# Ledger of designs, part 4: VH-VL binders against Jasmonate-induced protein homolog

Target 1, 185 residues: Jasmonate-induced protein homolog, of Atriplex canescens (Fourwing saltbush) (Calligonum canescens) (p42764)
Amino acid sequence: MASTQAMGMTEQQKKSVDEMVEKATNMGVNVQAQNSAVVSMINQTNVSMTFNENHNWSGSVVGTGYPKSIPTKQSRQFIHQGDAKDGSQGAVVYYGSNANGEPCGWLLAWCAPTNVTPTKPNRVYVDCGAQSKFDTISWDTIKAKLDVGPATTNFTDVDTETTIAAGVTSTGSFASVGAAFGLST

## First folded at step 2 (VH-VL)

Design d6 (framework fv_danvilostomig_arm2)
Fold by ESMFold2-Fast, scan of step 2:
Structure d6 (fold): chain C 185 residues (1-185), chain A 120 residues (1-120), chain B 109 residues (1-109)
Amino acid sequence: as target 1 above (185 residues)
Amino acid sequence: EVQLVESGGGLVQPGGSLRLSCTASGFTVSTYYMSWVRQAPGKGLEYIGYIYRGGSTAYASWANGRFTISKDNTKNTVDLQMNSLRAEDTAVYYCARGGEYSTSYYMDVWGQGTLVTVSS
Amino acid sequence: ALVMTQSPSSLSASVGDRVTITCQASQSIYSNLAWYQQKPGKVPKLLIYAASTLQSGVPSRFSGSGYGTDFTLTISSLQPEDVATYYCQQYDSYPWTITFGGGTKVEIK
């Protein structure tokens, strides 16, 4: 309940989203609010994180694409344009390291339906741990977990001392997805 | 002096269309979130949508598909195009200035409003 | 969808009374809340932003407090010119769509 507040965007994250939407518009990209998710990620680790891969169940990233890197203690954003039927459903994996310098990964998956209803709610699924955990991702398994997931969640991997928290909420026709990639130490 | 002045309101038949215009003076709209808000007679404030600095727009879910916000930076105007009007769209329509960033998206300057009546 | 619930919907008080109006968000909005005053037949006027920051030119008898989900607007000593409907507004929800509370009508006896 109290930790759900961590899902909200910081002032810095909101400014970054403003800049990204502006840049997409200047590139001629018409962001269609009804079917879009705006995803904001904050790197709370001690090193830079790098984009490793994505997966789309419905929709695709637009504008400047997925941020290649997220510097330590900074936020980055992207816009994912959903399709008319199923909305925005996707996932991203970023690599970095834990407090001991061991290679780790953070996975964020989200589901933002075109029309949010009690039977088609906003959902997130998160996972983190050793980098090797994400070398053999089963996207079908992730999808199954996402499909019954809550709108806010968190996870801590005890072995690597990594954490991830995420949430999704709708405003108008857009979905706001926030995630914090961090350490438990 | 910073001001917003709306125009274009009037009587429209159900199913009709109407375009409202908002003229800004004392500042430039190009750097601000510019919003439209309406108020039905005797009712509360209801947000319609905004236009972003570069031309991006976002709408309340009920307004999406019927209402379109646009702007002309050289004329310093913000427009609201309303289509497929219904009796429940009868309201005073306000143009309002938000901040230059989303972190200050509260409205410090409001126009006087323009009345739109949708009736047969 | 983020919902703003305002209470009471209406109240009557005497000149000099302390008046409190509450606003509750369905999820945390931090301090991203503004309060507006709308006098009969007039346009809305910004009173407070960032939950507790008084807009320049607004009398000091107005104050705001709160963080997260629960917010309060207080008029320490109600004056005749304060007869109005008061609205709260969140600006935390992305893509920056604004949600207003239902309003509180303040009347004098």
Scores: ipSAE 0.013, ipTM 0.556, lowest interface PAE 7.2, mean pLDDT 86

Design d7 (framework fv_danvilostomig_arm2)
Fold by ESMFold2-Fast, scan of step 2:
Structure d7 (fold): chain C 185 residues (1-185), chain A 121 residues (1-121), chain B 109 residues (1-109)
Amino acid sequence: as target 1 above (185 residues)
Amino acid sequence: EVQLVESGGGLVQPGGSLRLSCTASGFTFSNYGMSWVRQAPGKGLEYIGYIYSSGSTAYASWANGRFTISKDNTKNTVDLQMNSLRAEDTAVYYCARAYSGSYEEDWFDPWGQGTLVTVSS
Amino acid sequence: ALVMTQSPSSLSASVGDRVTITCQASQGIRNYLAWYQQKPGKVPKLLIYAASTLQSGVPSRFSGSGYGTDFTLTISSLQPEDVATYYCQKYNSAPYEITFGGGTKVEIK
């Protein structure tokens, strides 16, 4: 539990984020993902989620790329290889639906520096809500929010009844990112 | 010079099967995704399916179950296996390269010259 | 499912005219839109990608604009060699299904 210190996160979200961080860690160790972020996402909604887009500030996805879909109540993983100077810094957006069948989106951004220090720690930023919210993303604005972000965070959009929680932890040679995409219903 | 050349088109009876091939040259084939697109006489462009550089495939909903795309990096070929053909499948079939094979860059350049498939009795 | 609607389906214009073709997505696709030109009896050719980026070698009279659901292709001064059918294509969002618009036929006169 040392990796999870978010305020306002539910007990289920804490457990889900910790489980996803563990899955990311296991994957990273098995593939020796040096200078990387290994990301594990769980879909806690009632429908499948579909990859919409990504953004890279430093580094790029490797292997098979971003999972095209995350089936309901299942998890998917990817590896993002960091560059030598700034490490792994990126974002993904997945689309799905809320309990009312309305189109919704979930955004996860992470920063995993090559050399983690107290002044340059691992960070996450999350957002969710109506799908239209993500039609015009200012990546500069997201980057500004990420640059002051905590290692563990959550957000709930009351209007769409959607939630998202995430955390990031260093494992030595790589960072493990865990995220839970869900509903507040 | 980057080139794509389709082959295998021809006349097929309804209910029959046909395999099209597309041979690539002038680029590192294994690094790119490939797509098949068709065009019925006098009609518009219609997406069939896609194969990523990883080998994963995706299909238009109408094509799923009848058409299969495969890729052979040692031969620089992408194939389209077509089963249970109907008169409505009569079209020119193009292969096309996806520019980067990433989700952000799925426009097509170049396109092959196309190969005609005619399904009739 | 996501639908791409082009209008008009056909048009006739004079040499030197400004021609505008529109493409509408049934839901937001950001700038993940490409335009293709298909001359009679020829293979399609990429004109524009990322809604507004001109492919190398394409004449500057072609331009694209738009974001989200509404997109336009403009030919600032129509030339005889521009007689063709033009197609829009969405990509990225739901990448497993690439969708083309129905096409717009451009003719002289």
Scores: ipSAE 0.000, ipTM 0.450, lowest interface PAE 15.9, mean pLDDT 86

Design d8 (framework fv_danvilostomig_arm2)
Fold by ESMFold2-Fast, scan of step 2:
Structure d8 (fold): chain C 185 residues (1-185), chain A 122 residues (1-122), chain B 109 residues (1-109)
Amino acid sequence: as target 1 above (185 residues)
Amino acid sequence: EVQLVESGGGLVQPGGSLRLSCTASGFTVSSYWMSWVRQAPGKGLEYIGYIYSGGSTAYASWANGRFTISKDNTKNTVDLQMNSLRAEDTAVYYCARDHPYTYGYTDAFDIWGQGTLVTVSS
Amino acid sequence: ALVMTQSPSSLSASVGDRVTITCQASQDISSYLAWYQQKPGKVPKLLIYDASTLQSGVPSRFSGSGYGTDFTLTISSLQPEDVATYYCQQGYSSPDYLTFGGGTKVEIK
């Protein structure tokens, strides 16, 4: 039940991101650096999703790390702090199931450069499908696709009837990344 | 030397209103998520709602519309406004601070006030 | 709504006994569970957060374990001062945020 259109965060995701940023900042985590990304993921599937893996091209996750699970119809967030040169560039893969109970995966990659320019913009890349698709990830291939990617995107895998939509926007102090992991049914 | 002290409890008639206050010392409420929790005599703990450091609030479904949480950063206080009170609202009311080593999610309460008793009876 | 089921509702044990109480969530809550101790006439005290992390100042005879839906609080050697009601609490569910278990009353026989 994910949208086929490029999408921004839901209103509940926006509130959850604001609350996470505020609480983290007041506990000493500097999310005001212009090279951080706050990532929100909503699970629009019918089952809980489980964290499988991540990859960092620049920067690293802070605090409690990546959410270990995302319950059905709920959102979870994390903060990824970028490095001074290249900002926040990373990817996550979550596993779950489609409407037929088949194992499936969803991949979100983002790039939030330290200095956003027309030639170095905010970018996302997404993919989804059978879980086996993500057993042999070439991170170099993902990076090449991310490097020419748009700021908003979506993808539907017809064979598994899975879909994923994502977007990234700068807020002046950090980048906000939103993604919806879903089904095309 | 951190502490929370509730005040404002007492006897109120059904349908009435009451405002509770919670005063913090040894830390600033502007830096923490603050919550209200109640406990009816001989019963368990029941969550009411929170106000986070930025000022937004959320409530348990049963409390929404009757209870309002607010704060005054200059006075270092958190208040609970209670309206349309019923006999079932008779309880000890606690204010509590969210644990300092968690963020993003409301996880646990490390500091509790002593509680203030609210009795709703004719 | 996410329901927290605590068992047993009460138990009696002897000083020195190993005591175990359990908490079950109706949905996966990862490790976002806390345990509290409430002695008669006193306010609740945080014992454990993030399912297994002991709060500063809490005796090492208390331990927590579990992940997902099933959680356990263990007192390795019950002491007289441990007479209390124990509550679990999940901090994972949105939009409710928090729910408490019904409590387990621990007494000395």
Scores: ipSAE 0.007, ipTM 0.509, lowest interface PAE 9.1, mean pLDDT 84

Design d9 (framework fv_danvilostomig_arm2)
Fold by ESMFold2-Fast, scan of step 2:
Structure d9 (fold): chain C 185 residues (1-185), chain A 122 residues (1-122), chain B 109 residues (1-109)
Amino acid sequence: as target 1 above (185 residues)
Amino acid sequence: EVQLVESGGGLVQPGGSLRLSCTASGFTFSSNYMSWVRQAPGKGLEYIGYIYSGGTTAYASWANGRFTISKDNTKNTVDLQMNSLRAEDTAVYYCAREIYDSSGRSYYFDYWGQGTLVTVSS
Amino acid sequence: ALVMTQSPSSLSASVGDRVTITCQASQSISNYLAWYQQKPGKVPKLLIYAASNLQSGVPSRFSGSGYGTDFTLTISSLQPEDVATYYCQQYHSYPSYYTFGGGTKVEIK
């Protein structure tokens, strides 16, 4: 799980994304509108993680909503449908524990514009650390960091030995967002 | 026996469009990743993009917006639609099957087609 | 952007020689590296995957090693049929799954 190596989705995550898209499409969700993000999160920690909160700058989650839990060493997916002008822009926070059993949090923010251009590219922003870090989140601060963020990023919090890696790319049908919530130990 | 056969190559003028097709036989490809890779004369290999079950596609940055990959599971074909062609797009275009190992990641291309030549010139 | 650098660009050796080709990634790719052989006028053929695993049907004189950023392909005793260009390929980086090295042309003296 070294941060320099945790850069891509596993083949199982890709299959899970395809399965989620197929199921959602059968429920009437149009993920091919180019304004949807399909988000896959893998829990590389030693315990289950639980959904804490989300924030929407544009768009909203559809279908079954945000996964309530992500079991250890498993992935979970959701679909976030963007609005016609600004696409999918949102964030999620999951809580869990580090190797020492201390409460920790992982934050993933993404921006997948309806029309991706060099001036409006796909972006991600990530953060992790002690759970208390996420007790009060300034969403304006997160948005400012996201707005200048890269399409692929990673971060390690040395104090809690937690790590997070994420990326976003356009697939021709939707934006694919992948994230790995992990430990640096 | 696994076989991949490309077709549709030829001479096209700059700014033109061309559609390549790859016909697969000897295996069930509906759940496999199918990729396009090209090679300019005397140059190295350059990845274009892939398609997987359900229509999921991804492209190299330089190909995104000009090239589109599609799949027909009924006909066992993978197509590459190329638009706004430039002289630099002159290359042999290969269809390739991606395989994965037990770690769950695609590593390598285990079968390649013989390639089809696309020449972009006036 | 992840870049794969191969060295040398070309080499010439005698039959029976030990040949080594190197491949360097600009950032760590673990063991997610494959090697291909392309003989003149032919399609590429898979030799090695996961940095060190020999593909079925490939002669045992071929071997691969490395982890992280530095990788090596070795031909322990060069044969006439080994004249080819050899390419390394990473598949670790998402969304750019696949980056090829520039190739190493192997010729006999």
Scores: ipSAE 0.000, ipTM 0.430, lowest interface PAE 18.0, mean pLDDT 82

Design i1 (framework fv_iluzanebart)
Fold by ESMFold2-Fast, scan of step 2:
Structure i1 (fold): chain C 185 residues (1-185), chain A 122 residues (1-122), chain B 107 residues (1-107)
Amino acid sequence: as target 1 above (185 residues)
Amino acid sequence: EVQLVQSGAEVKKPGESLKISCKGSGYSFTNYWIGWVRQMPGKGLEWMGIIYPGDSDTRYSPSFQGQVTISADKSISTAYLQWSSLKASDTAMYFCARHEGYSSGWYYFDYWGQGTLVTVSS
Amino acid sequence: EIVMTQSPATLSVSPGERATLSCRASQSVSSNLAWFQQKPGQAPRLLIYGASTRATGIPARFSGSGSGTEFTLTISSLQPEDFAVYYCQQYNDWPLTFGQGTKVDIK
């Protein structure tokens, strides 16, 4: 059965993304982030999610790296320091399970240019579904999709009943990225 | 030059299936999203969905999820919009459009096909 | 989904006069707003993107302004070829959504 909210962001997803963007903003201000993407992710699934993979097009994660796990119903954050020319452009993939216990994955990609303009805005790309979907990732394909992506997006995979929503906004000298990894059930 | 050329007008009866096409030329077809837009007679524009031909990643507007199928054949640079069973309410002009990349503007459709008129009547 | 509301539904102006068209979003779309022109029997034509940037080949008499939820398209000194329907479209969030259109008619 198709989800009634298959391609549209629910009110809960919108609130969750806005809350995560706010958490990212507060973290960035507190640590005086500059030329960075500050990312906050919430796990709205019923099990813990585990870090699987990342990719950097420009910049790199700082500190202790990506959160190794995101416990169920909790949020985790990281900072990705951009390079001077192209800013922060990266992606992360987390693995978990859907409501039926089937292995699933969630992918978040972001682009936060050093100088945000109408022709080079902040953008995100998201994807989710069966874990096997992420066994071999074409990073060039993901980059091409990210390059034309919006500032706020969502996706629902009807077959696995998984959802993901994300948004990005500029806050002074850094970008705040919020994402919600969830289920459509 | 960049062009999107759509298939010709169709006249169908309710219950019939239909597949219309949009052929891209003058650019790298697999690197741009193709979107479909419906315009009912005398009405405004409605987004139906988009497809990325490079991997057939397809996203529908909620109002059109389950009503149509969007697909693409990258070997012939052609995107498709398909109905399994047409209704009289599907009578409309259908446009395809290309989602422009980073350098020329983001998140807007810059080149449009000429449109395919679909008429469904008994 | 983000609802785009355009006003007025119909605008009657004489050639040479200024036309001002409004577009309101139900939620912030930043500057991710485009304007299209559609003449009878034709495909839409991109006029403005990024709320204020003119597309290639678009005359200087067309200008866009606004950010967040309130946007304006202005046509200074309207020409005979400018009588058409104008649509705003947000591309900040999926699904992409259009306004219902403003028809610019001869007074």
Scores: ipSAE 0.007, ipTM 0.539, lowest interface PAE 12.2, mean pLDDT 87

Design i10 (framework fv_iluzanebart)
Fold by ESMFold2-Fast, scan of step 2:
Structure i10 (fold): chain C 185 residues (1-185), chain A 123 residues (1-123), chain B 107 residues (1-107)
Amino acid sequence: as target 1 above (185 residues)
Amino acid sequence: EVQLVQSGAEVKKPGESLKISCKGSGYSFTDYWIGWVRQMPGKGLEWMGIIYPGDSDTRYSPSFQGQVTISADKSISTAYLQWSSLKASDTAMYFCATDLYGSGSYYNPFDYWGQGTLVTVSS
Amino acid sequence: EIVMTQSPATLSVSPGERATLSCRASQSISTNLAWFQQKPGQAPRLLIYGASTRATGIPARFSGSGSGTEFTLTISSLQPEDFAVYYCQQYNHWPFTFGQGTKVDIK
């Protein structure tokens, strides 16, 4: 399985993604997660981020749902239980603001198959930018990009100076997903 | 310490309205879900609904949707369960509960419970 | 909704004996299962969560096991204070649902 670092990530993003993957792993082990994606997200922006929406291709979030907010410089976690056949495939969108106070969004998508194989690997997809970018999401387009995605990824939107990085790895009977939502400034 | 304190027992007639309360203390009231569980005399436990006090996101069990109203007042750390018109079949013990992280886990089921409010509805 | 079924409805056990309680889910809930103990006139008390993790302060004689759809609560050496009704509850998806309960009473 690939390291949780990739070319194009800042050193801080590599460290943050690794720390979030470790946090997800600790959570998953403690609750004995099975056939799930355990996700840990850190907000590295200057304001609180608020949950906006999700999408499920397979599986669904455990319990009461996604963290409603991620306070500035804090991390939050959730568990997404996979379908028996296809595993956990989903996405979340959080809203916040950039350094200039402009409304922005961050999108994290993941695929954690029930049985990870070379032909069905764990993968992630990320996107960020102006909030308006996420008013009319094409989930089919995101799915197509996720389906050929890597185990670690990053994206920076030059116009809004926002950035996002993520990684996924298998840990026994579940996948650990780590993500860092941030600013490029 | 973490506590949920519920209002006292109620004796009502069919058709009357009622609002019972659950006051949280010792934790950040707006950061955790709080829910209501019904237990009819001699019967088991059933979830009625939950509310996230921070934004008042409320979710009902299908059998209770439209039968009761769940609300919360952040300023006094209190959740409420309300009926507009009680029925004899509402006679039950009502518990509130919150799902706090504990025991090293990031997720627990509802692990702190109020003492219960007995509601008796009879003619 | 996910239906939880407990068996037996009543289990009669002598003090010091082993008690085994079963809980079945109508569909897979992974390990997102809790066990509660309720004594007459009291609120439920959390014993086990994550199918097998003991809650704080719960004695070691209580243990849970299982995943998917089949779960077991075991009390290895039943004490007088353990005579109560036990409920399993799934928290995999809302609405959360309880089993109907197993009453553990004295033989």
Scores: ipSAE 0.009, ipTM 0.598, lowest interface PAE 8.8, mean pLDDT 87

